# VH-VL binders against p78833: the designs that were tried, part 32

Target 1, 198 residues: p78833
Amino acid sequence: MSFPASTHVYIAKIIGKKGEGDKILDLLSKVNEHVLKSEPFTKTYYFARDAKNPDYIFGLELYDSKEVLENSHKTSNPFLAFANYLTSTHAPLAEPLQLLNFKVVDGHLDKDNLGPDAKDYVLYTEYTGDSATLKQQLTVNPKADTSLIIHSLDDPSLYAVVTRYSKSGIEPGPAEISGATSVSQQVIYSGVGFLNRP
Short names: E, the ipSAE of ESMFold2; O, the ipSAE of OpenDDE; V2, 0.75 times the mean of E and O plus 0.25 times the DockQ between their complexes.

## First folded at step 14 (VH-VL; framework fv_patritumab)

Design x1 (at its last look DockQ between E and O 0.06; V2 from the best seeds 0.00; counts 0 for: pae E 14.8 > 2, placed apart)
Fold by OpenDDE, look of step 14:
Structure x1 (fold): chain C 198 residues (1-198), chain A 118 residues (1-118), chain B 113 residues (1-113)
Amino acid sequence: as target 1 above (198 residues)
Amino acid sequence: QVQLQQWGAGLLKPSETLSLTCAVYGGSFSDYYWSWIRQPPGKGLEWIGEIYHSGSTDYNPSLQSRVTISVETSKNQFSLKLSSVTAADTAVYYCARERYSSGYLDYWGRGTLVTVSS
Amino acid sequence: DIEMTQSPDSLAVSLGERATINCRSSQSVLSSDNNKNYLAWYQQNPGQPPKLLIYWASTRESGVPDRFSGSGSGTDFTLTISSLQAEDVAVYYCQQYYSSPWTFGQGTKVEIK
């Protein structure tokens, strides 16, 4: 599977205060409805909860380009409602919103077209180190239905891998890369969004 | 159209607990935050607090120690409890809907007068 | 807390004339993230709950007559009734919802001269 060169990967890390996760996801659900109906340029719009913190929302988004993200997706009414909530009087965030820009290096998403499921094991790992080393050592896992390697557009030393196992699902953690540091997060599908458009 | 109906005891003695309930009709209960506001006779408005269907709450710091807002999602209802009432708590209490979780209130209950007297 | 101060406390205006109510916040209620003012205006008649008139400082709520308008940004806001009608006699409140707790102005009573 290949991705067009213009494909833009957007990673959202939303850490809400206690009890805010449900509201965040509800608003994102409204955005997702709009995405499904009106945003054919949005190829992936997947949201999950951190396995340990239900108020930590993880988002994986793929767009045909950065342009449609900025000029179309972020201008939609549901998105604006979501954004307004995050900056509203409620101050729902426990930590500043993190929005990361990536490009696809290699990989595939839901190659068997199973769709997202709460029972799936999904691992997000960030690698920090020498770009050439990371690019050489990071490999796609053929046993995973989702194995996506992405490179940061904001920090050249940052790569990330998204791995999903369907059905039997859990492997012994992320691959260790010599000369790099890594941070992993296990997430669980929230019921909001899709890996591939249905 | 969305309608809010509220009820509860309107006469209390000092040190008692105020208890009001608001029921939501004609709209999605889970899509909005819901607030309580009070207004002493002849005075302005004071925001008490808010709740989401998940149970997430935010309270006015001036009342936080005495206020509890709860939700019964299955009934599309939310409630206010204010403990240790005094004459200063005499007011018309309103439930209201917060639009788009922004903080402005588009639908209101008719209000419930609660009088605290010895 | 953000303090909201209205002026005047009371206003008497002749029928058909312009009524102007001012509201000042102790802090800016303009968000740099979305460039919106978290300010609302309400109308309250005796024995009734407040009615939403204006939100985001200048957006008129559905069903509100065109004679009502909101303006301002940052800390200074104005509610204008271009041509006062008999049914406009009421108390008007501004509210900030920029930062919790939400706070209201003390109210302005509008009467017919």
Scores: ipSAE 0.006, ipTM 0.539, lowest interface PAE 11.9, mean pLDDT 93
Fold by ESMFold2, look of step 14:
Structure x1 (fold): chain C 198 residues (1-198), chain A 118 residues (1-118), chain B 113 residues (1-113)
Amino acid sequence: as target 1 above (198 residues)
Amino acid sequence: QVQLQQWGAGLLKPSETLSLTCAVYGGSFSDYYWSWIRQPPGKGLEWIGEIYHSGSTDYNPSLQSRVTISVETSKNQFSLKLSSVTAADTAVYYCARERYSSGYLDYWGRGTLVTVSS
Amino acid sequence: DIEMTQSPDSLAVSLGERATINCRSSQSVLSSDNNKNYLAWYQQNPGQPPKLLIYWASTRESGVPDRFSGSGSGTDFTLTISSLQAEDVAVYYCQQYYSSPWTFGQGTKVEIK
């Protein structure tokens, strides 16, 4: 699967207060319904819960361009309802919303179009180090059903990798890259969203 | 085979509320969107809106201020309410299944003629 | 809204001859992500609900005779009945499902000449 050069990747880290995860996902489910019906430019719209805390929501989103993300997706009524809830006086977030911008380096999202589920969990790993070294050393895993390598648009030293095994008992782990540090998050598909458009 | 059976009042006076119900048999209710479409006599088709089993809706902006679509998931039923009707709302009203979340409609009810008089 | 315009509004075709119905959208209904045209065709016999004939512009629904075919891409689409039969007397509608609200063409009435 190839990605056009304009593909814009959005990583969302939504840290909900205790008990807020279900409402956040309910609102995102409504956005997802709109995405499926009206946003052919949204190629991936995937939400998962942190494996240790169900109120922490992880988002992986791929758009044809940053322009359609900013001017079409983020202006839709369901998205505005979601965004208004997050910034409301109810204050549902324990930490400020993190929205990270990336471009695709290489990889695939759902190699055999088997759907977004994982046997155990999806692994999201951020790597910080020398950009040329990371670009050369991070490689697509052809055995994984998801193996996506992305590079930050805001921090040249930051790369990230998304790894998923749908059918195997392999537990994903971060690659060891000399001279780089890594931080990993295990997430479990929430039932909201998709990796490949159905 | 999927079957859609629809019912509701066929004769209304101006300012009344149109109320129609559609029951779904012979298929999954939760995998599909469910639509209402209308057709004035001798005219074309107008999509009114749709609903998912969760209660999530999308409405034609031309009717949005007067339309409510609702679902009773335990009965595999969805309903249309159109408030403040006028003679312009006289039409055959259809319920239909949207194939998954695609937007095209593969199964249709037989239609209910609603006439607004006075 | 995406406006759908059909031509002609009506046509009369001799039995066994070819009927051609055109549909144009006010903007492209072709998605670059899956290379599919979000366009459907429906047949409506008198007193009956519409019946799905074609989706994705050219894919025939199950049970639809192979004399019905769809073609076109982007903004310009055609429904062709290769050899008109008496039962094909109906009104035909195109529909886009690229962007909500879903919209239909005004219809084309097909008659035997």
Scores: ipSAE 0.007, ipTM 0.462, lowest interface PAE 14.8, mean pLDDT 89
ESMFold2 (binder alone), look of step 14: mean pLDDT 93; pTM 0.957

Design x2 (at its last fold request DockQ between E and O 0.93; V2 from the best seeds 0.89)
Fold by OpenDDE, fold request of step 20:
Parts: sequence; structure tokens; C-alpha cells
Structure x2 (fold): chain C 198 residues (1-198), chain A 118 residues (1-118), chain B 113 residues (1-113)
Amino acid sequence: as target 1 above (198 residues)
Amino acid sequence: QVQLQQWGAGLLKPSETLSLTCAVYGGSFSDYFWSWIRQPPGKGLEWIGEIYHSGYTDYNPSLQSRVTISVETSKNQFSLKLSSVTAADTAVYYCARERYDWGYLDYWGRGTLVTVSS
Amino acid sequence: DIEMTQSPDSLAVSLGERATINCRSSQSVLYSDNNKNYLAWYQQNPGQPPKLLIYWASTRESGVPDRFSGSGSGTDFTLTISSLQAEDVAVYYCQQYYSYPWTFGQGTKVEIK
């Protein structure tokens, strides 16, 4: 089944100072416990480490809507605790927190229900260019367990693609779109979160 | 409490461009999607498109080639342009608020009749 | 596009009697993950914009009288007015908001018999 139009994709880019990755993930783990228990409107709550920087935490979150993200998830006590830590006097962040809002254009998520694994090849690619061109040229990869094309609510010229190959050893590069610029990062499942509800 | 007020020219000739503006009062502008819907006289409703405060848009494919929806966040306003109008574009045009980003429409403007006639 | 079809096109009901309007979608608007039906009902009086009555197929909007109820799931939905009142004379529309573009039924005109 396709995603409802209201589905909201939330991308978190959390770059901690050296050694902060574990603490960030510990807090996110507590949030995840709350999500599993109390947030049925959260479809995906997946966190990974940047392949090159263990203190760079990448988050892929899917919600039934942006409304439930803003009014329910972000108002939960565990989330607030997490947020408070990031903004605390400890100043754990090396760079400003990036929280990006997207809508689903096309794709599928964890179609084989294999669950996340650290051995997965997971690539996040951002594309910037002509919206119509990107929307037309970005295509779902049916061979990938996850192939999700998303369009930014914050910047209409920004699209992104999340691709996951489960333990397959396949490591394809990002698709090149003529006239568009792209930036990719490979991420490794941290052990925190889920792609589909367990 | 939320009120939508809309205005624009109500009489056009074929090939002209329809231009309507909707102003939002009494509520948050940035928390919701905003839509345009039209209704030909005596007929049903057709969703035209939507816009977010960031400028993110989604259009009905049936009108996409002729439709431009824009936003002026500083004024809590969003606008509709429909180019190359014909008699088939004669309708009451409504601006409306979607309940957040869910897709159903909870507040509506009073509508603007736009008549296309030679 | 998801096509929405209402039946009947027009309905005449005596005051105090039950009015039933059906709406069918060309594909399911039920999302299995959250078990919600992305279906809304509107009431439109002459010269007025549509008014939201029901969302999520069965949830009444604030201020909507109890005599209005929505039911159904998947592709088949029903709006019921348990006891028709004079002020209920209007055109009613269903709308799906499961996928773009939003689409409406063709409308059902409810009149007093």
C-alpha cells in the first residue's frame, strides 16, 4: 500500500562533538521506547551513524502527519529530555542541529520486513535543482528493500532519496540527475529505532 | 476564529489569466496547508492545488500546466493564478485551509465567482 | 486519481426520517498502518462554501449535530442523517484525502419530501 499523502518524513542530522554519539543515541533510545509504547502514529523511527563520523547521527522518521510530529511527538517528555540535552550548557553539538521536513513523492520502506541491521547498505542523497525535473527523473529502485523519494517542505528545490539494501553487499552510488547537484552520505544502523513497527 | 478573505477580478476574457488572493486572519499561517478549490455553477468541487508557507506546492494534474499558487508569508496571504482561461474555467473559486497537513478542509473563504466570457 | 462516486444523486426524505447517502472510492482510502479512513463529508448550502461535517469517515467536526454520522471503511462509506431537519436541505459531498489530488464525489442533493 502506498503512503497516505499526509505522511510526513522527518530527517534529523545531529552532529555531536567527539564522543557524544553514544549519549545522543542513548537518549534517542529512550525516546524510541516511548514511541513504541505510546505513539502509534509514528511509522518509522530509525537512527544511524554516519559511516565516516560515529558522532554524526542520522535520523529517518515517518509520521502520519506533520501535525502529530509537532503536537504529539515533540511534546513528549522523552523527546523534551533529548531536546534539552542538545541545547544544554553542555553544548554537545559540533554543528547546528538540522531538522528537515519532507513529504513522500514515491517509494517503499522495508518492503521485505527484514528489519534494520548494521550490515545494511543505507544511502541518503539530497538533490537540489529544478523541482519538476527532479520529480520526473528520480525513480524508485524496485530491487532495494527501501527506496524512498521525498520532497522538502522547507525548500521546494530540494529532494532526497533513501536507499537501503539489506545485508546484500550491494553498494550502488546515487543516481545522477542532469542539471541537479547531489550530496550523499552512507549511514550505518546504530541499533536504535525501527523501519517498520516490530 | 480563523477567517479567510479572498478577492480578485471576477470577469475575464478567454486567454486571460485568473488572479485571486486569499488572506488569512485569526490563526497560524505556517502550521497549515492552504488550498484552492473551484466549483462550476451547478456542479461539484474540484481541488486545484495547495501551498505551504515555504512555497511548497502540489497541483491537480488536470490543471498543473496552467496553475501557479504563490504565498506571501509576511502578509499571511496566498494567491492563485490560472492562465489561458476558457469558458470551462467559469466557477466559484474558494480558498480553504487544510487541517494541518491531513488534507481535509476545515475553513473556507466565501468564494469568488470568476466568469470567463468573450 | 481516486474517483469518488456518490449515490444517489438526489434524495427526498420526509422530515424526521432517516437520510442515507453513499460514497464509493475507486480504491481504498483506508491506511492499514493506522487503520484510518481518509474520508471526509461536507455540507453545502446554496451560495455558501462547503462546511466540514465528518472526517476520518466517522468523526464529527465540532458543532455538527449528533444526527449526522459517518460510517464505512475501505471503499464504501455512508453519511446518515438520523432525523432529517429542515436546515439539512443541502448538497453533500464526500472527499478522499488519501492521495493527491484530492477528489470529491459529485454531490448528493438532499430535499424534503
Scores: ipSAE 0.938, ipTM 0.964, lowest interface PAE 0.4, mean pLDDT 96
Fold by ESMFold2, fold request of step 20:
Structure x2 (fold): chain C 198 residues (1-198), chain A 118 residues (1-118), chain B 113 residues (1-113)
Amino acid sequence: as target 1 above (198 residues)
Amino acid sequence: QVQLQQWGAGLLKPSETLSLTCAVYGGSFSDYFWSWIRQPPGKGLEWIGEIYHSGYTDYNPSLQSRVTISVETSKNQFSLKLSSVTAADTAVYYCARERYDWGYLDYWGRGTLVTVSS
Amino acid sequence: DIEMTQSPDSLAVSLGERATINCRSSQSVLYSDNNKNYLAWYQQNPGQPPKLLIYWASTRESGVPDRFSGSGSGTDFTLTISSLQAEDVAVYYCQQYYSYPWTFGQGTKVEIK
């Protein structure tokens, strides 16, 4: 799949307090309904739980540009209702919301158009190091159903990789890059959202 | 209204480093990408590269080994350095605003002629 | 790189007559997912910087006269000046913004006949 250069990737890390994960996902499901109906510019809107903590929500979102994310998605009534819950006096988050902005370097999202499944093995890995080295050494895994390499718009030293395998077996762990540090997070599809528009 | 003001040395010798600065007035600096473009006398336009206020850059592969674009966000300024110049780098250099992150250029500076002696 | 090729290289048109400039890209600049053509047109009057005329292949920038229009899709695009004015003497460039690096056509010089 070829992405226009303007394609914007948004990684959401929503660290809910104990017991908040279900409510956060319920509200996100309502935003997803609006996305499907009214936001053709939203190409991916995928939410998962951290494999070890079900109240930590991971989001992978792709937009035609950062402009439509900021001026159309974030200004919609369903999004504002969700955002109002997160910032309410109820204080549902254990940590400040992390919203990470990236550009696509290379890759694909749903190679065989299989759709997301809770049985998928999904790994999100952040790499910090020399930008030229990371750009040169990070490569797409052609066997993965998702293999997406992204570069932070906000921190030039930060790259990330999303990999997803729908078939069980021996999956490779995060690539080792000399001179870089990495942090990985396994996530499990929540049933909310999509990788390709249906 | 948005204005782009650019400056820098106009005459260089071979092997020197080209250095130009562009200042942005009357608009947001953080919402847009910022580009450098050059035009050799009597010739067409070549995109050099772009920068975001965070320091994120992308460069034309034809120039990437010699080019650095940088920002001074506190002053709403961005700069171009092109190392190891030759006569082939003689051109009018423009700074321009990219419409958000879409890729087309909606405001342009007046241009700076840089001549590299032979 | 997506190569942009314009035709003709130069064009002489009488005042009040129609001028037509073509632009071809080596790859499609249409993104089928949003149905947009990532194609812009610029005007460069003598001694001036380029000025944006058209984006998304057919959308006029604010303040651009109605006599300028853009059309086409995919790999083939046209800029039309319906009634040429003296101020329209310029070089016109197309530009793709689908993939890095951004690339321009070689330019089409429009003159009064």
Scores: ipSAE 0.823, ipTM 0.915, lowest interface PAE 0.8, mean pLDDT 93
ESMFold2, look of step 14: ipSAE 0.814; ipTM 0.915
ESMFold2 (binder alone), look of step 14: mean pLDDT 94; pTM 0.960
OpenDDE, look of step 14: ipSAE 0.925; ipTM 0.956
ESMFold2, look of step 15: ipSAE 0.801; ipTM 0.912
ESMFold2 (binder alone), look of step 15: mean pLDDT 94; pTM 0.960
OpenDDE, look of step 15: ipSAE 0.896; ipTM 0.941
ESMFold2, fold request of step 20: ipSAE 0.778, 0.771; ipTM 0.906, 0.905
ESMFold2 (binder alone), fold request of step 20: mean pLDDT 94, 94, 94; pTM 0.960, 0.958, 0.960
OpenDDE, fold request of step 20: ipSAE 0.938, 0.938; ipTM 0.966, 0.966

Design x3 (at its last look DockQ between E and O 0.87; V2 from the best seeds 0.83)
Fold by ESMFold2, look of step 14:
Structure x3 (fold): chain C 198 residues (1-198), chain A 118 residues (1-118), chain B 113 residues (1-113)
Amino acid sequence: as target 1 above (198 residues)
Amino acid sequence: QVQLQQWGAGLLKPSETLSLTCAVYGGSFSDYYWSWIRQPPGKGLEWIGEIYHSGYTDYNPSLQSRVTISVETSKNQFSLKLSSVTAADTAVYYCARYRYDWGYLDYWGRGTLVTVSS
Amino acid sequence: DIEMTQSPDSLAVSLGERATINCRSSQSVLYSDNNKNYLAWYQQNPGQPPKLLIYWASTRESGVPDRFSGSGSGTDFTLTISSLQAEDVAVYYCQQYYSYPWTFGQGTKVEIK
């Protein structure tokens, strides 16, 4: 499945304080409702919990362009309500937001259009190394239900890969790339969001 | 209205490095991608590459080994370097702006003819 | 690469008559998810830079006269000048912005006959 070159990938790492994960996801559920109804330019709006800490929220968002993320999504009332909660005097975050901007290099989001499931095995891996080497050596896994390779707009040495398997018999480790370092995070679909628009 | 003003040396010898600069006036530098396009005399347009204000670049694979596009965000400027030029690099070189990050060009510089002697 | 092929290479049209320029891409530039064609048209007068006329295949850029229209989808596109004016003498280019590298058609020269 090909993506237009303008496709913008937004990775959100939302590190909630103890007990905050459910409220963060509840607010994101309301944003997702607006996305489905009113944002045809949003291709993916997928939220998961860190496998080890349920209050750490991982977001994978794809937009037709960065322009519509900034000028249409981030200006919506449900988004503003969510953003206002995160910066409120309640102080729900244990760490500052990490919001990462990427371009798609290659891949697919939901190969057989089966949708995300909490039983899926999902791995997010960041690679740091020589950009030309990473671009050449990172390859799409055709057996994965999600295999998405992305390149940071802000750090040319940073690539990331999202892999997802719907079957429990597959344990996809991160690809080893000579001369690069990697950090991986396993996440579990939260029940909030989608990979392909329904 | 947005205006792009470009400059650089117009006459080169083989093996030299082409170097052009484009300055942006009358609009945001950070909201848009910036591009270099060339047009050999009497021929069509060839996309060279693009840059975002963060320094993110992408290049035409046909030129990638010789091209560097750079940004000086504090001056609202971006530049093109093309190494090891030959007569085949003789062209009018344009800087241009994408409509945001979509990939089509809504504003263009006046162009700079760069001639590489044979 | 997505190759963009224009026809004809040149076209002579009487003042006030219709000019039609075709553009074909080697691969579809329609993204089915948003139903948009990633196709633009440019006008280039002699000695001048190109100027944007049409984007998304059929959307006219601000300040472009109504006599310019774009149509088509997928791989086949048309630029129409409904009533040619003297200032429309130029070379016209189509461009795809679906996938890297961006590519342009070879151009169509429009002249008054």
Scores: ipSAE 0.732, ipTM 0.891, lowest interface PAE 1.5, mean pLDDT 92
Fold by OpenDDE, look of step 14:
Structure x3 (fold): chain C 198 residues (1-198), chain A 118 residues (1-118), chain B 113 residues (1-113)
Amino acid sequence: as target 1 above (198 residues)
Amino acid sequence: QVQLQQWGAGLLKPSETLSLTCAVYGGSFSDYYWSWIRQPPGKGLEWIGEIYHSGYTDYNPSLQSRVTISVETSKNQFSLKLSSVTAADTAVYYCARYRYDWGYLDYWGRGTLVTVSS
Amino acid sequence: DIEMTQSPDSLAVSLGERATINCRSSQSVLYSDNNKNYLAWYQQNPGQPPKLLIYWASTRESGVPDRFSGSGSGTDFTLTISSLQAEDVAVYYCQQYYSYPWTFGQGTKVEIK
């Protein structure tokens, strides 16, 4: 099934100082409990660790709209606690927090109903180039259980693709797009969050 | 209290480029999507496209090859250009605001009649 | 594209009587995850832009009289004016905002009989 056009995709890149990853994920776990219980408008709330840096937390979030993100999710007590920690005098971040806004272009999440799994290969790739060209060339991978193409609301020249394969169905690398630059990140499910609501 | 004021040339020759501008007053410009809709005389409504303050756009595929929507955030304005116009492009053109980012439209400009005739 | 079809094209109703306008979408505009119908209704008077009446299929916009109501789900929707007033003479449009491009019904002209 296709996503409604209003669907808002939120990408979080949280780079903690050494050893901060677990605390960050613990707080996000509390947020996730609230999301499951009280945020039916949150379709996806998925957090993973960078494959090379356990303190680099990657978040994929899908909401019915940006409005519910800003006026509901971000106003919840668990979220505020999380946000307050990140901005506390403890200064847990090694780099500035990146929160990116996207619209769905095309794709699917967990079509095989496998749920998140730490054994799965998950790839996040950002493409920068001509918008029309990228929109034309980026295609959903039907072999992947998750293949999501998103377009940045913050930078119209930026697209991203989220790809997941089951452990038995891993395929190499991101698609190369002529005329565009790309940066890929492999992430591993952290145990916090979901792709589709259980 | 939000008001949309629109202006532009209302009479064109075939093959010319339609150019309209919409200015937003009394509300936040960066928090909403902004849209262009047109209505041929005595006909229904056709969505042309949308723009976000960042320059993100989405166009109706039926017009995509000829449509350019742009934004000037410093002026709280966004514009429509439609190239290679024909008589079929004769319509009242409206600028409008999405309620939040849902897709239904709560505030509209008064409309600008654009007539294409040889 | 999702095609929106209204019926009838025109409707004449006596003052104080019920007016019923139907709207059908070629595809469902119901999102199963949130159980919302991405469907709006507009009223348009001559020489004026459309005015939002109903959104989410059945939620009335602020300031809209309670004689206006929206119902339906999935692909079939209805706008009802329970007691037609003189000021209700207008063209009414349904719109889906489930998927791009936004599409509107062809409109229904409501007149007094």
Scores: ipSAE 0.896, ipTM 0.940, lowest interface PAE 0.4, mean pLDDT 95
ESMFold2 (binder alone), look of step 14: mean pLDDT 93; pTM 0.950

Design x4 (at its last look DockQ between E and O 0.91; V2 from the best seeds 0.85)
Fold by ESMFold2, look of step 14:
Structure x4 (fold): chain C 198 residues (1-198), chain A 118 residues (1-118), chain B 113 residues (1-113)
Amino acid sequence: as target 1 above (198 residues)
Amino acid sequence: QVQLQQWGAGLLKPSETLSLTCAVYGGSFSDYYWSWIRQPPGKGLEWIGEIWHSGYTDYNPSLQSRVTISVETSKNQFSLKLSSVTAADTAVYYCAREKYDWGYLDYWGRGTLVTVSS
Amino acid sequence: DIEMTQSPDSLAVSLGERATINCRSSQSVLYSDNNKNYLAWYQQNPGQPPKLLIYWASTRESGVPDRFSGSGSGTDFTLTISSLQAEDVAVYYCQQYYSYPWTFGQGTKVEIK
């Protein structure tokens, strides 16, 4: 399904201290309730745990535009409560919060509208290299349930791919792109959020 | 009130590089895309491309091999370069503000006529 | 590219009469998820830059007289000037902003008959 050019992608990397993952996800669950009731402009609001460390939270968020992310989502009371916890004197984060801004290049979020599941195999890969080469060589995988290619607003050398498979036993690694470096992260759906609005 | 003020050379020879600058006054620079549009005499409008304050660009594919848009965020300025010009590049060139990142253009510069001689 | 086609290329309308300008896109500019049409209308008076009149197909920009209205959805759109005034002599352009590149219609010249 095509996206309007204004579509904004937000990747959140929330690296919690030991034991903080559950509280972070509990607060995100309350933001998700508000998103579902009050934010028709939020098209994806998906949170997962890092496969190796359950206190590291990964977020994939899609908005109709960056304007509604900044002026409507980030100004909501549930979001502010979440943000205030993260920056409080409790200091729940092991590393500074990373919020990354991207545009959609190509792809799909939930090809068969299956919804996210904790049994899904999900891989997030960042590629760094020549922008023209990456744009040409990164391609959508039509067999994947999610195959989303995104390009950083802030770093022209940075592309990312989100790939999701609902089938067990199939765990493809990232595509190899000559002349580019990549970093991959496997994530597991947390039970908080959605890929397509229900 | 937001104002866009543009300047640059108005007469070029074939093969030269068109270079225009637009300065933004009376408003935020960082929350909006900034566009260049051209209009050949007596003809319609062609979108050239746009730039985000971070330097992120999108270009019209019809021109992308010859066009560069750049920002000087500290000066609230953005610029257009179009290389290897021909008579077909003769037009009035406008800078404009896109309403945030939505795609429609709510403020326009006065335009600069650029003529490419034979 | 989404091609934008206006009709007619030119029209002459008596003062106080209705002017109607049509715009057709080669692909839908309606995003069903938010129910918005990514379409704008501009007015360009002689020797002036274009001026935004309407966005989201039917929303008037601040300061635009209420004699200007936009309608339509999907691929077919209309700009209506309910009672033409002398200052409305201009070229009118539609523009889509659903997909890059942004594209404009070829323009419709409105004159007093």
Scores: ipSAE 0.765, ipTM 0.903, lowest interface PAE 1.2, mean pLDDT 93
Fold by OpenDDE, look of step 14:
Structure x4 (fold): chain C 198 residues (1-198), chain A 118 residues (1-118), chain B 113 residues (1-113)
Amino acid sequence: as target 1 above (198 residues)
Amino acid sequence: QVQLQQWGAGLLKPSETLSLTCAVYGGSFSDYYWSWIRQPPGKGLEWIGEIWHSGYTDYNPSLQSRVTISVETSKNQFSLKLSSVTAADTAVYYCAREKYDWGYLDYWGRGTLVTVSS
Amino acid sequence: DIEMTQSPDSLAVSLGERATINCRSSQSVLYSDNNKNYLAWYQQNPGQPPKLLIYWASTRESGVPDRFSGSGSGTDFTLTISSLQAEDVAVYYCQQYYSYPWTFGQGTKVEIK
């Protein structure tokens, strides 16, 4: 199953101050409820914690287009509540919010319909290098239940790969790409969201 | 009332580089993909490529090696360059707006005939 | 690439009669998750750029007369002009926007019989 070309991938990197992770996820949980009920144009709404920092929240979102992200998802009351909290006088963020826009190059999400699980190994890797080289060298891993290759809309030299294995099927680190630099982040499902709609 | 105005040289010799520019008036530039399409005389339509305001591009693989699409957001303009032209590149070239990032084209320029001849 | 094939290449219809144009894609342009067909129809008059008529296979663009309708799903689509008018003489194209590159049918010329 292939993704339509208009599919928009939204990566959220939310670094909260110490102890803010739970509040952030609670608000995102409310957003998720709305997504499930009222946003059929949202294919994926998955949130995880950084394996080393529980206040670092990682979000993987897939939409039918950027248009629905901007004009539908971001206009929902739960999202606005979440957004307002992040920008409130409480100042819950330790670092500026990072919202990254990508297009799908290739891949699949939860092909075995296992659903998200905190026991699973999820790896997010960003690759920076020559676009043509990266596009050629980055390949979908058929052994992974989730293997998504995405290309940045904001930086043509930036690609990313999302990989998920079952706990018993964990493989070592990301693929090394000659001539490219990479940064990886291990994340653990937070209990909020889905890879594919249940 | 979105309008696309396009211009560029309409007569080229083989091996030269085609260069066209499209200016957008009456609407947001950053919310939409912008495409180039060409149509040889009496023939159908061929999508050349598209560009996002950030400079992200996708090209038709049939032309990728020769095509460069660029953008100047400060002017609400985007451009097409096609290198090493031959007679086969003779066509009316259109700039067009995609409906956001969906892929269908709702506004078109009037087209520019580019003729490649010795 | 997804190949788009229209039929017929040309069509002559009497004024007031129904015109039917078919479009077939080599691969499905239906996305199962949202149940949308990534298919558009265009009208092109001589010396003018194409004009968007239909998107999502069956949704009319604003300002398009009711006599124009789109139908179909998956790989087979149809543009119908219920009652052909003189101003409908044109070339019509289908386009898929499911996957890159965007591809068009070869066009169907509609004339008055």
Scores: ipSAE 0.903, ipTM 0.944, lowest interface PAE 0.4, mean pLDDT 96
ESMFold2 (binder alone), look of step 14: mean pLDDT 94; pTM 0.961

